# VH-VL binders against Regulator of G protein signaling 22 (RGS22): the designs that were tried, part 40

Target 1, 129 residues: Regulator of G protein signaling 22 (RGS22), of Homo sapiens (Human) (q8ne09r852to980)
Amino acid sequence: KFSDLLNNKLEFEHFRQFLETHSSSMDLMCWTDIEQFRRITYRDRNQRKAKSIYIKNKYLNKKYFFGPNSPASLYQQNQVMHLSGGWGKILHEQLDAPVLVEIQKHVQNRLENVWLPLFLASEQFAARQ
Below, E stands for the ipSAE of ESMFold2; O stands for the ipSAE of OpenDDE; V2 stands for 0.75 times the mean of E and O plus 0.25 times the DockQ between their complexes.

## First folded at step 17 (VH-VL; framework fv_tezepelumab)

Design j3 (from j0 with heavy chain H59Y; at its last look DockQ between E and O 0.92; V2 from the best seeds 0.86)
Fold by ESMFold2, look of step 17:
Structure j3 (fold): chain C 129 residues (1-129), chain A 118 residues (1-118), chain B 108 residues (1-108)
Amino acid sequence: as target 1 above (129 residues)
Amino acid sequence: QMQLVESGGGVVQPGRSLRLSCAASGFTFDDYAMHWVRQAPGKGLEWVAVIWYDGSNKYYADSVKGRFTITRDNSKNTLNLQMNSLRAEDTAVYYCAREYVWYAFDIWGQGTMVTVSS
Amino acid sequence: SYVLTQPPSVSVAPGQTARITCGGNNIGSYSVHWYQQKPGQAPVLVVYYEDLRPTWIPERFSGSNSGNTATLTISRGEAGDEADYYCQVWDTSSDHVVFGGGTKLTVL
């Protein structure tokens, strides 16, 4: 389970390496950046804004979250688009925290349901047990 | 094996130009923002510039803004730094670095030496 | 622009814990990354997002960040840990990466 991985920083980094070798680094990168955004104190408005804009620009585009290999279905992508206030707002503004949390849920679902089982079944994981 | 290799360093006179290149291999280059970081002899690290994965956003340190231009060619997996109007204080080893998450540099090249002297 | 202050040097006996500090106004609100640089070598990321560690970095390395101080902690220091150590943030007000001045760790 992904929550178990979060408690084992060594295996978390091995999982990162596994995803790199499968050209699938973007899911964990996105999850990690959003998780760290969630830890920023609400009163640190400049830090929150900068991190939100960074996450939006890096992950919420047609190369990743709104593209053909997104962790979210087309239906889920449309739901996120509506939560964000539409494409115009995504292109030109930061995203609110609830939108980023929703994106993180879809990213985490693919990490848990697709990548983690493959990692746990990998020869690299077995060799370290 | 993930690797970054810088080239193009050398000795030049003040006021001249030099172009640095960084060749990337072993990872999907256009998934990552790339940086230049320099280190003057005997000194600490100084950030120079960043270019985002698609070339859309660029930022520069104040000391080089207007003189240096960061570019990338994703079809060739290369990062470049055009350095114009070079000054003695630009003398340093220049590293290229890959940004993994929020401005953390997880892969560095070996560096290339630039010396600006008469 | 934002300033990160590190002690120029830290010395520890073998087997003891080294603590390298990085001072900055409200640095606890920043994401802090740490690099090790041995003589003649490129920097190596040792801790990112204050407490995450790449797979090639021993568990003896850890980080913390609160208030005005971020700290890199190296437990059971050994000769192989001798290096310069740099802290680093992204300064949101200037859109610059900022490094600390570096700390030379000596294991005596």
Scores: ipSAE 0.769, ipTM 0.914, lowest interface PAE 1.0, mean pLDDT 91
Fold by OpenDDE, look of step 17:
Structure j3 (fold): chain C 129 residues (1-129), chain A 118 residues (1-118), chain B 108 residues (1-108)
Amino acid sequence: as target 1 above (129 residues)
Amino acid sequence: QMQLVESGGGVVQPGRSLRLSCAASGFTFDDYAMHWVRQAPGKGLEWVAVIWYDGSNKYYADSVKGRFTITRDNSKNTLNLQMNSLRAEDTAVYYCAREYVWYAFDIWGQGTMVTVSS
Amino acid sequence: SYVLTQPPSVSVAPGQTARITCGGNNIGSYSVHWYQQKPGQAPVLVVYYEDLRPTWIPERFSGSNSGNTATLTISRGEAGDEADYYCQVWDTSSDHVVFGGGTKLTVL
C-alpha cells in the first residue's frame, strides 16, 4: 500500500501534508532523504558522503532515531548501532548504504503501519476519492 | 498554518550593525534546519546562511562570512541573523526559510528589507 | 565556485509547454530544487529532489535532471505561470547553497 502511494506523487504529497498537520513529518523526511541517497551512483563519493553525514546528523540522534519516540524499537536501534560499527563510527564517520537502508526499513514500517492507515481513513483522503 | 515572519529590517549606514529575526509557528521548529536567503532589488536569490536544527552546525556564504552570525532559539521558535560591518551590497530583502529535506526550502517568510546607504 | 546557469528568459504561448533549463557541471549528480517567484512575493517551492512536487503546485509542473542539465517543465502554460524561476542545489565542495540566476517566464 505504501508502494502504491510512492507511485502516485500527488497522493504522496498529500500524505506529506497530512503528516505535517500531525506534527509527524520526521519519518517521511528521513525516508525521503534516504531514498534519494539510494539513487546516488556509487561513483559519486562526494555526494554520497555529504548526504550520509546530513542524514546521520539530522536523524541519528537522541531526538529522533535514538530517542524515546523512535520509529525503531530499542533492539532495532541497537542493531543499527552495531551494524554501523558502533557509536564511535556513527559519531565520526559517514554511514554505509546498508545502515541507511536498515534505518529506512524501520522508518517505512512506522509509515506503513501507523501513519498510512490514519491517512487513508482521513476525511481529506475520502474527499479526494 | 505553518508560517515564518521576518522582522528587524531597516535603513542603516555602512559599517553599522543590524539584527534580523524570524518567528516560526505552526510546525516543530527544532526538527528543521533554517536558512537566510536574500535578494537585492531587481536581482536573483542569494543564499546567506544555514543553521542546523539544534544549532550544532552553521555555514555561511563567502560574501557574509565573518560579518554575519546566524543563531536560533528553539525554545522561542526564533531564528536570528546578526549583521555586522554592513555594506551597500548587503542591501536586499532578507528571507528566512525552512529546510524540509536536503536543502529544499518549502516554507518562506514574507521577507524584511535591509537598506545600507550613506 | 559551483555555478548554475539559467536562460534569462523563456516565452511560451498559452497552452504550450515551457521548459526552463538549469545547467551545471555534473548537475545530474546533484539534488535540484526549483522555486517560483512572482513580483513582490516570496519564492515558492515548485519542485524538489528533481521531480517531487508539493501539493500546492499543479501537476502541470514537473522536473527532470540528467547529465549537465536540469529542466523544469510547465505543461499547458497559463498566464498565472508568469514568474521568475530559480534552480538550486547544495554544493558539497564549498558547503554553499547555490541558486541559478533565474529565468523570467512570459506567457504571451
Scores: ipSAE 0.904, ipTM 0.957, lowest interface PAE 0.5, mean pLDDT 95
ESMFold2 (binder alone), look of step 17: mean pLDDT 94; pTM 0.959

Design j4 (from j0 with light chain T55K; at its last look DockQ between E and O 0.93; V2 from the best seeds 0.00; counts 0 for: pae E 2.1 > 2)
Fold by OpenDDE, look of step 17:
Structure j4 (fold): chain C 129 residues (1-129), chain A 118 residues (1-118), chain B 108 residues (1-108)
Amino acid sequence: as target 1 above (129 residues)
Amino acid sequence: QMQLVESGGGVVQPGRSLRLSCAASGFTFDDYAMHWVRQAPGKGLEWVAVIWYDGSNKHYADSVKGRFTITRDNSKNTLNLQMNSLRAEDTAVYYCAREYVWYAFDIWGQGTMVTVSS
Amino acid sequence: SYVLTQPPSVSVAPGQTARITCGGNNIGSYSVHWYQQKPGQAPVLVVYYEDLRPKWIPERFSGSNSGNTATLTISRGEAGDEADYYCQVWDTSSDHVVFGGGTKLTVL
């Protein structure tokens, strides 16, 4: 169902606005940034590095991914930390693609299982059907 | 409902200082990096500065580096731009803008006019 | 410094498709955003991440990016589309946001 939303840019943006009204835009921002990262060619090292660092700084902190309202469980957070090579690597180096993909998975999970159902059940969505 | 409101613009002489402020409302301010962008009369858009969501990172355009300082107060949902050693070429409408994803600016203020002239 | 090049002006008849180009060295590797600005108003984001579009922007607006050219396409152009349009990227080499020079779109 989330994939269907991705194939409908108009509804995707309605979903984005829906999340905004619920002060819950971080998940979709994170997902979107990582999705765009995945589209960067491997040979474009500068762009990949820059975007990786951007994503790390913006989302991999105690306010969001490693915070109490994280899209990932504590166990999953720890898995991501270890996958990245530990806190030292997270703090000082760019993140590898597999790490970002793993993060996106958890973020997408919350988008699909928590927010998307609420969006589809909203009066605003019904009004457009 | 999401809104940015700028203030502090005015007319000043070269060499003087001016402080701009941007008040944010309708969204979680500290989730977003914030930018200043300016536009000289009849000219295009020129990026000025960016500040990270928690103020931990800042970047400036070369044209203003060393003279301008971008700051934010997340407790007050406020973005500021301290402009020192102002020059005639700094004359412009100054916009504050919210960065949604990877330097895409989806919310803009109305702008405040800064005029530097003798 | 990284430079984005736009044509100063583009003209189209009502109902026709307008294409505004943004040239940059290897711009296809960049994330390009587009803004619309009407006289006396602040810029409005119309396309981000090359082909994503805010909900308040009509479906007639679309973006593409490849090689050395990004393009904003406005199908079925109407009088209300008359405005200045700017492309924009983040330059990782200089840590600067870079705007194009802007294109004035006229709907004749």
Scores: ipSAE 0.903, ipTM 0.956, lowest interface PAE 0.5, mean pLDDT 95
Fold by ESMFold2, look of step 17:
Structure j4 (fold): chain C 129 residues (1-129), chain A 118 residues (1-118), chain B 108 residues (1-108)
Amino acid sequence: as target 1 above (129 residues)
Amino acid sequence: QMQLVESGGGVVQPGRSLRLSCAASGFTFDDYAMHWVRQAPGKGLEWVAVIWYDGSNKHYADSVKGRFTITRDNSKNTLNLQMNSLRAEDTAVYYCAREYVWYAFDIWGQGTMVTVSS
Amino acid sequence: SYVLTQPPSVSVAPGQTARITCGGNNIGSYSVHWYQQKPGQAPVLVVYYEDLRPKWIPERFSGSNSGNTATLTISRGEAGDEADYYCQVWDTSSDHVVFGGGTKLTVL
């Protein structure tokens, strides 16, 4: 379902615009930034480090991932804290790829289970069918 | 209907100051890092500065560091650029821009013209 | 500081494919974004992360990035594509956004 959307770049951009009009852009932004991090080869150390720190600072904070509008439950947030090595390590270091992948899973779950069904039921989607 | 509108441009002499403002509407302003980008007449784009969504992280181009200060007021949906010690080389159209993901600028204002000449 | 090099101009016949290059040392390791700017207008994002497109940008705009060259490709060039095009990266060593010098596309 979500994989189908990823393979259709026109509908992916319609989904992006749908989220913008619903003030819900952070999930897709976070997913996109992590997905692009995953595409950087491990040999490109400086770019991987910069993107990991960017993702950490932008998304792993009390405004989003560790806050009331997180895509993850408090239990799942605690699992991410454990995988990262604790809050002190999150504040001062880049995040390892497995931690970012785990975060992306929670973000993708909300995209698939909340936002995608609303998008597919939207008037703008129906008009294109 | 997302929009950025710059204001505060004008003609000033070298060594003077100007303050630019950028008003944001149609999106959740405090979710986004914001940038200033300038373009001298007949020239290409030159990045000026960035400020993160909470105002705590800032970076500046070397050409403006120490003279320009980027700020934001999330309660007013406003981005600002204080420009001190202006030089002729600062003459440009100044755009505010929203960063969507990894320094990609998906929304731009119309620009405001700053002319520094004696 | 990191430098992005673009040809000053590119010309194509209507219906032909335009290719606009952006050269940089190991640019294949960077995320490259592309902007279109028409006279008197602000830039418009046309490609980000080298090959993603915003909603209003037609599929005939595409991008690639490997080695020392990123390329914006505009298939079936139209008069409406005439504009200046800029490539852009974030330079991690300076913490600066860097733009290329721009390429004027003419569709003759």
Scores: ipSAE 0.552, ipTM 0.877, lowest interface PAE 2.1, mean pLDDT 90
ESMFold2 (binder alone), look of step 17: mean pLDDT 94; pTM 0.958

Design j5 (from j0 with light chain T55I; at its last look DockQ between E and O 0.93; V2 from the best seeds 0.87)
Fold by ESMFold2, look of step 17:
Structure j5 (fold): chain C 129 residues (1-129), chain A 118 residues (1-118), chain B 108 residues (1-108)
Amino acid sequence: as target 1 above (129 residues)
Amino acid sequence: QMQLVESGGGVVQPGRSLRLSCAASGFTFDDYAMHWVRQAPGKGLEWVAVIWYDGSNKHYADSVKGRFTITRDNSKNTLNLQMNSLRAEDTAVYYCAREYVWYAFDIWGQGTMVTVSS
Amino acid sequence: SYVLTQPPSVSVAPGQTARITCGGNNIGSYSVHWYQQKPGQAPVLVVYYEDLRPIWIPERFSGSNSGNTATLTISRGEAGDEADYYCQVWDTSSDHVVFGGGTKLTVL
């Protein structure tokens, strides 16, 4: 599972490379940036705000999270839009931590249920066993 | 396979302009923010500028603000740096770099040398 | 105006552990990345987000970040590790990328 990759930094980076060669880097990039956001202490408000805005601008757009190649269904995209306070807030404000965690759950679901099985079945993975 | 190749460096007099280009290949260029980083001979790394994946957000180091313009053409997989009003202090190797996550530069070009001298 | 301070040089004997520090006020709240640059070459990312490594980088490279100091640790130092090493953050107050001044690692 994905938690096994988190325990093995070398295989994590092999998975990153696998996604790059399949033009599917955005899921792991998004997951990684949100995971690092979650590590910032609540007292570091400026750092949290900056990373929240970065994550919003990079991933919550029509190219990725609100687009046809989203890890989330249209229904799930609409739920995230609602939790965010609507498109106006997404465009002009940071996102709250619970919203980012919800996004990460959808991203992790695709990583674990789509990309990880393909990686584990790949010749790249088999060659290292 | 993933590559960044800079070009357009050369020798120029102070006050003149140069335009640097960076050609990207082997990855989806418009998924990534791109940066210019420079290094004066024998000195450390100095960040110059960033442009976001769609060109909508740019930042510049104070030393180049107002003189340099970062741009990109996603249809041609190219990053550019227009350098106006060049000074001797701009003499450096200029690298283009890809930002993977939160301002981490995981792919760099080989650099192109810019020399500004009388 | 955020400043990252690195020692100009660090020396270790072959097989020993090298530690390269990057000092900054409350750097523990920043995400720190590390680059290796060998003579005549472009920089190479060796550690990102404190402790993640690109696939090319052996496991003997690791990082940590707490308080006012981030550290790049290179276990079992080799001649091939001789290079300049730079730490780097994004300074949220100025919207600038900031590099440390660099540390030359010598394995003698």
Scores: ipSAE 0.790, ipTM 0.914, lowest interface PAE 0.8, mean pLDDT 91
Fold by OpenDDE, look of step 17:
Structure j5 (fold): chain C 129 residues (1-129), chain A 118 residues (1-118), chain B 108 residues (1-108)
Amino acid sequence: as target 1 above (129 residues)
Amino acid sequence: QMQLVESGGGVVQPGRSLRLSCAASGFTFDDYAMHWVRQAPGKGLEWVAVIWYDGSNKHYADSVKGRFTITRDNSKNTLNLQMNSLRAEDTAVYYCAREYVWYAFDIWGQGTMVTVSS
Amino acid sequence: SYVLTQPPSVSVAPGQTARITCGGNNIGSYSVHWYQQKPGQAPVLVVYYEDLRPIWIPERFSGSNSGNTATLTISRGEAGDEADYYCQVWDTSSDHVVFGGGTKLTVL
């Protein structure tokens, strides 16, 4: 169902606005940024590095991914930590693609299982059907 | 409902200082990097500065580096721009803007006019 | 410094398709955003990440990006589309946001 949303730009943006009204835009921002990262060619090292660092700084912190309201469980957070090579790499280096994909998986999971159902059940969505 | 409101613009002489402020409402302010963008009369958009969500990172346009300082107070949902050593070429409407994803600005203020003239 | 080049003006008849280009060295590797600005108003985001469109922007607006050219396409042009349009990127080499010079779209 989330994939259906991705194939409908209009509904995707309605979903974005829905999340905004619930002060819950971080998941979709994170997912969107990582999705765009995945579209950068491997040979474009500068763009990949810059976007990786951007994503790391914006989302991999105590406020979001490693915070109490994280889209990932503590166990999953630790998995991401180890996958990234530990705190040293997270703090000082760019993140590898597999790490970002793993993060996106957890973020997408919350989008699909928590927010998307609420969106589909909303009066606003019903009004457009 | 999401809104940015700028203030502090005015007319000043060259060499003087001015402080702009941007009040944010309707969204979680500290989730977003914030930017200043200016536009001289009849000219295009020129980026001025960015500040990270927690103030941990800042970047400036070369044209203002060393003279302008971008700051934010997340407890007050406020973005500021301290402008020192103002020049005539700094004359412009100054916008504050919210960065949604990778330097895309989806919310803009109405702008505040700064005029630097003798 | 990185430079984005836009034509100063583009003209289209009502109902026709307008295409506004943004040239930049290897711009296809950049994330390009587009803004619309009408006289006396603040800019409005119309396309982000090349082809994503905010909910407040009609479906007639679309974006593409490849090689050295990004393009904003406005199908079925209306009088209300008359405005200045700016492309924009983040330049990783200079850590600067870079705007194009802007294109004035006229709907005849």
Scores: ipSAE 0.914, ipTM 0.961, lowest interface PAE 0.5, mean pLDDT 95
ESMFold2 (binder alone), look of step 17: mean pLDDT 94; pTM 0.957

Design j6 (from j0 with heavy chain A33S S56T; at its last look DockQ between E and O 0.92; V2 from the best seeds 0.85)
Fold by ESMFold2, look of step 17:
Structure j6 (fold): chain C 129 residues (1-129), chain A 118 residues (1-118), chain B 108 residues (1-108)
Amino acid sequence: as target 1 above (129 residues)
Amino acid sequence: QMQLVESGGGVVQPGRSLRLSCAASGFTFDDYSMHWVRQAPGKGLEWVAVIWYDGTNKHYADSVKGRFTITRDNSKNTLNLQMNSLRAEDTAVYYCAREYVWYAFDIWGQGTMVTVSS
Amino acid sequence: SYVLTQPPSVSVAPGQTARITCGGNNIGSYSVHWYQQKPGQAPVLVVYYEDLRPTWIPERFSGSNSGNTATLTISRGEAGDEADYYCQVWDTSSDHVVFGGGTKLTVL
């Protein structure tokens, strides 16, 4: 499971390198930035706001989350759009934590169900077992 | 193999201009925001500028704002720094760097030396 | 703007653990990254997001960040670890990247 990978920093970084080799780095980048946003204490409002805006601008666009290479289906993309309060809010405002968590869920599902099985079946992973 | 290679450094007089280039290879260039970082001889690292992955959203250090322009050409996998009105304080090795996540620079070039002197 | 303070030098005996500090007001709320630079070479990322490490960096490198201090720890120090080390954050108030002044690690 992906949760097992999170407890093994060495294999986590091997997984990162695997994704780079497959031109598929955006899922783990997005997951990592959102995870680190979630670790910022609520009283650190400036840091949380800055990271939320960064995540929105970097990942919530037609190149990634709202595009053909999205980890989310078109239906799921529309659900996130609705949860965020619409396209106008995504364009001009930071996103609140529940929206970012929902996005991370879809990203994690692709990491878990597509990329992690391929990584675990790779020759590089097998050699380290 | 992921690589960044800077070029365009040299010796110029104060008040003149110079253009630096950075060639990227071995990764999908337009997935990543790019930075310039400089280091004066015997000194520490000083951040210069960022340009986001699609050429939008740029930020500059106060010391170079209004004089330097960061640009990129994603079709050629190149990052550029146009440096105008150069001063002696701009003398440094200039590195290009790739941002992986939240302003972490995981790939650096070898640097190109810029010397501004009379 | 935001200031990161590092000791100018740290010395450690071979095989011992080196600890390089990076001080800043409430640095524990920032995401801290660390770079190693050997003479005549470009910096290399050794720790990012406080405690993540690229696969090409030995597991002997680790980081922590809380309160007013971030720390880079290098266990079992060896001559190959001699370098300058820089901490770095993004300063949200100025929209600038900020580096510490650097720490020269000597292994004697």
Scores: ipSAE 0.769, ipTM 0.910, lowest interface PAE 1.0, mean pLDDT 90
Fold by OpenDDE, look of step 17:
Structure j6 (fold): chain C 129 residues (1-129), chain A 118 residues (1-118), chain B 108 residues (1-108)
Amino acid sequence: as target 1 above (129 residues)
Amino acid sequence: QMQLVESGGGVVQPGRSLRLSCAASGFTFDDYSMHWVRQAPGKGLEWVAVIWYDGTNKHYADSVKGRFTITRDNSKNTLNLQMNSLRAEDTAVYYCAREYVWYAFDIWGQGTMVTVSS
Amino acid sequence: SYVLTQPPSVSVAPGQTARITCGGNNIGSYSVHWYQQKPGQAPVLVVYYEDLRPTWIPERFSGSNSGNTATLTISRGEAGDEADYYCQVWDTSSDHVVFGGGTKLTVL
């Protein structure tokens, strides 16, 4: 169902606006940034590094991904931390693609299972059908 | 409902200082990096500065580096721009803008005019 | 410094498709955003991440990016589309946001 949303840019943006009204835009921002990262060619090291660092700093902190309202469970957070090579690497280096993909998976999970159902059940969505 | 409102613009002489402020409302301010962008009369858009969501990182355009300082107070939903040693070429409408994702600005203020003239 | 090059002006007849280009060295590797600005108004985001479009922007607006050229396409152009359009990227080499010079779109 989330994939259907991705294939409909208009509804995707309505979903974005919906999340804004619920002060819950971080998941989609994170997902979107990682998705765009995945579109960068491997040979473009500078762009990949810069975006990886951007994503790390913005989302991999105690306010969001490693915070109490994380899209990931504590176990999953720990898995991501270990996958990244530990806290030392997370703090000082760019994140590898597999780490970002894993993060995106957890973020997408919350988008699909928590927010998307609410969006589809909203009066605003119904009004457009 | 989401809104940015700039203030502090005015007319000043070269060499003087001015402080701009941007009040944010309708969104979680500390989730977003904030930018200043200016536009000289009849000219294009020129980026001025960015401050990260938590204020830990800042970048400036070369044209203002060393003279301008960008700050934010997340407890007050406020973005500021301290402009020192103002020059005639700093004359412009100054916009504050919210960065949604990777340096895309989806919310802009109305702008505040700064005029530097002798 | 990284430079984005836009044509100063583009003109189209009503109902026709307008294409505004943004040239930059290897711009296809950059995330390109586009803004619309009408006289006396603040800029408005019309396309972000090359081809994503906010809900406040009609479907007639679309973006593409490849090689050394990003393009904003406005199909079925109408008088209300007359404005200045700016492309924009983040330059990782200089840590600068870079805007194009802007393109004035006229709908004749």
Scores: ipSAE 0.891, ipTM 0.953, lowest interface PAE 0.5, mean pLDDT 95
ESMFold2 (binder alone), look of step 17: mean pLDDT 94; pTM 0.959

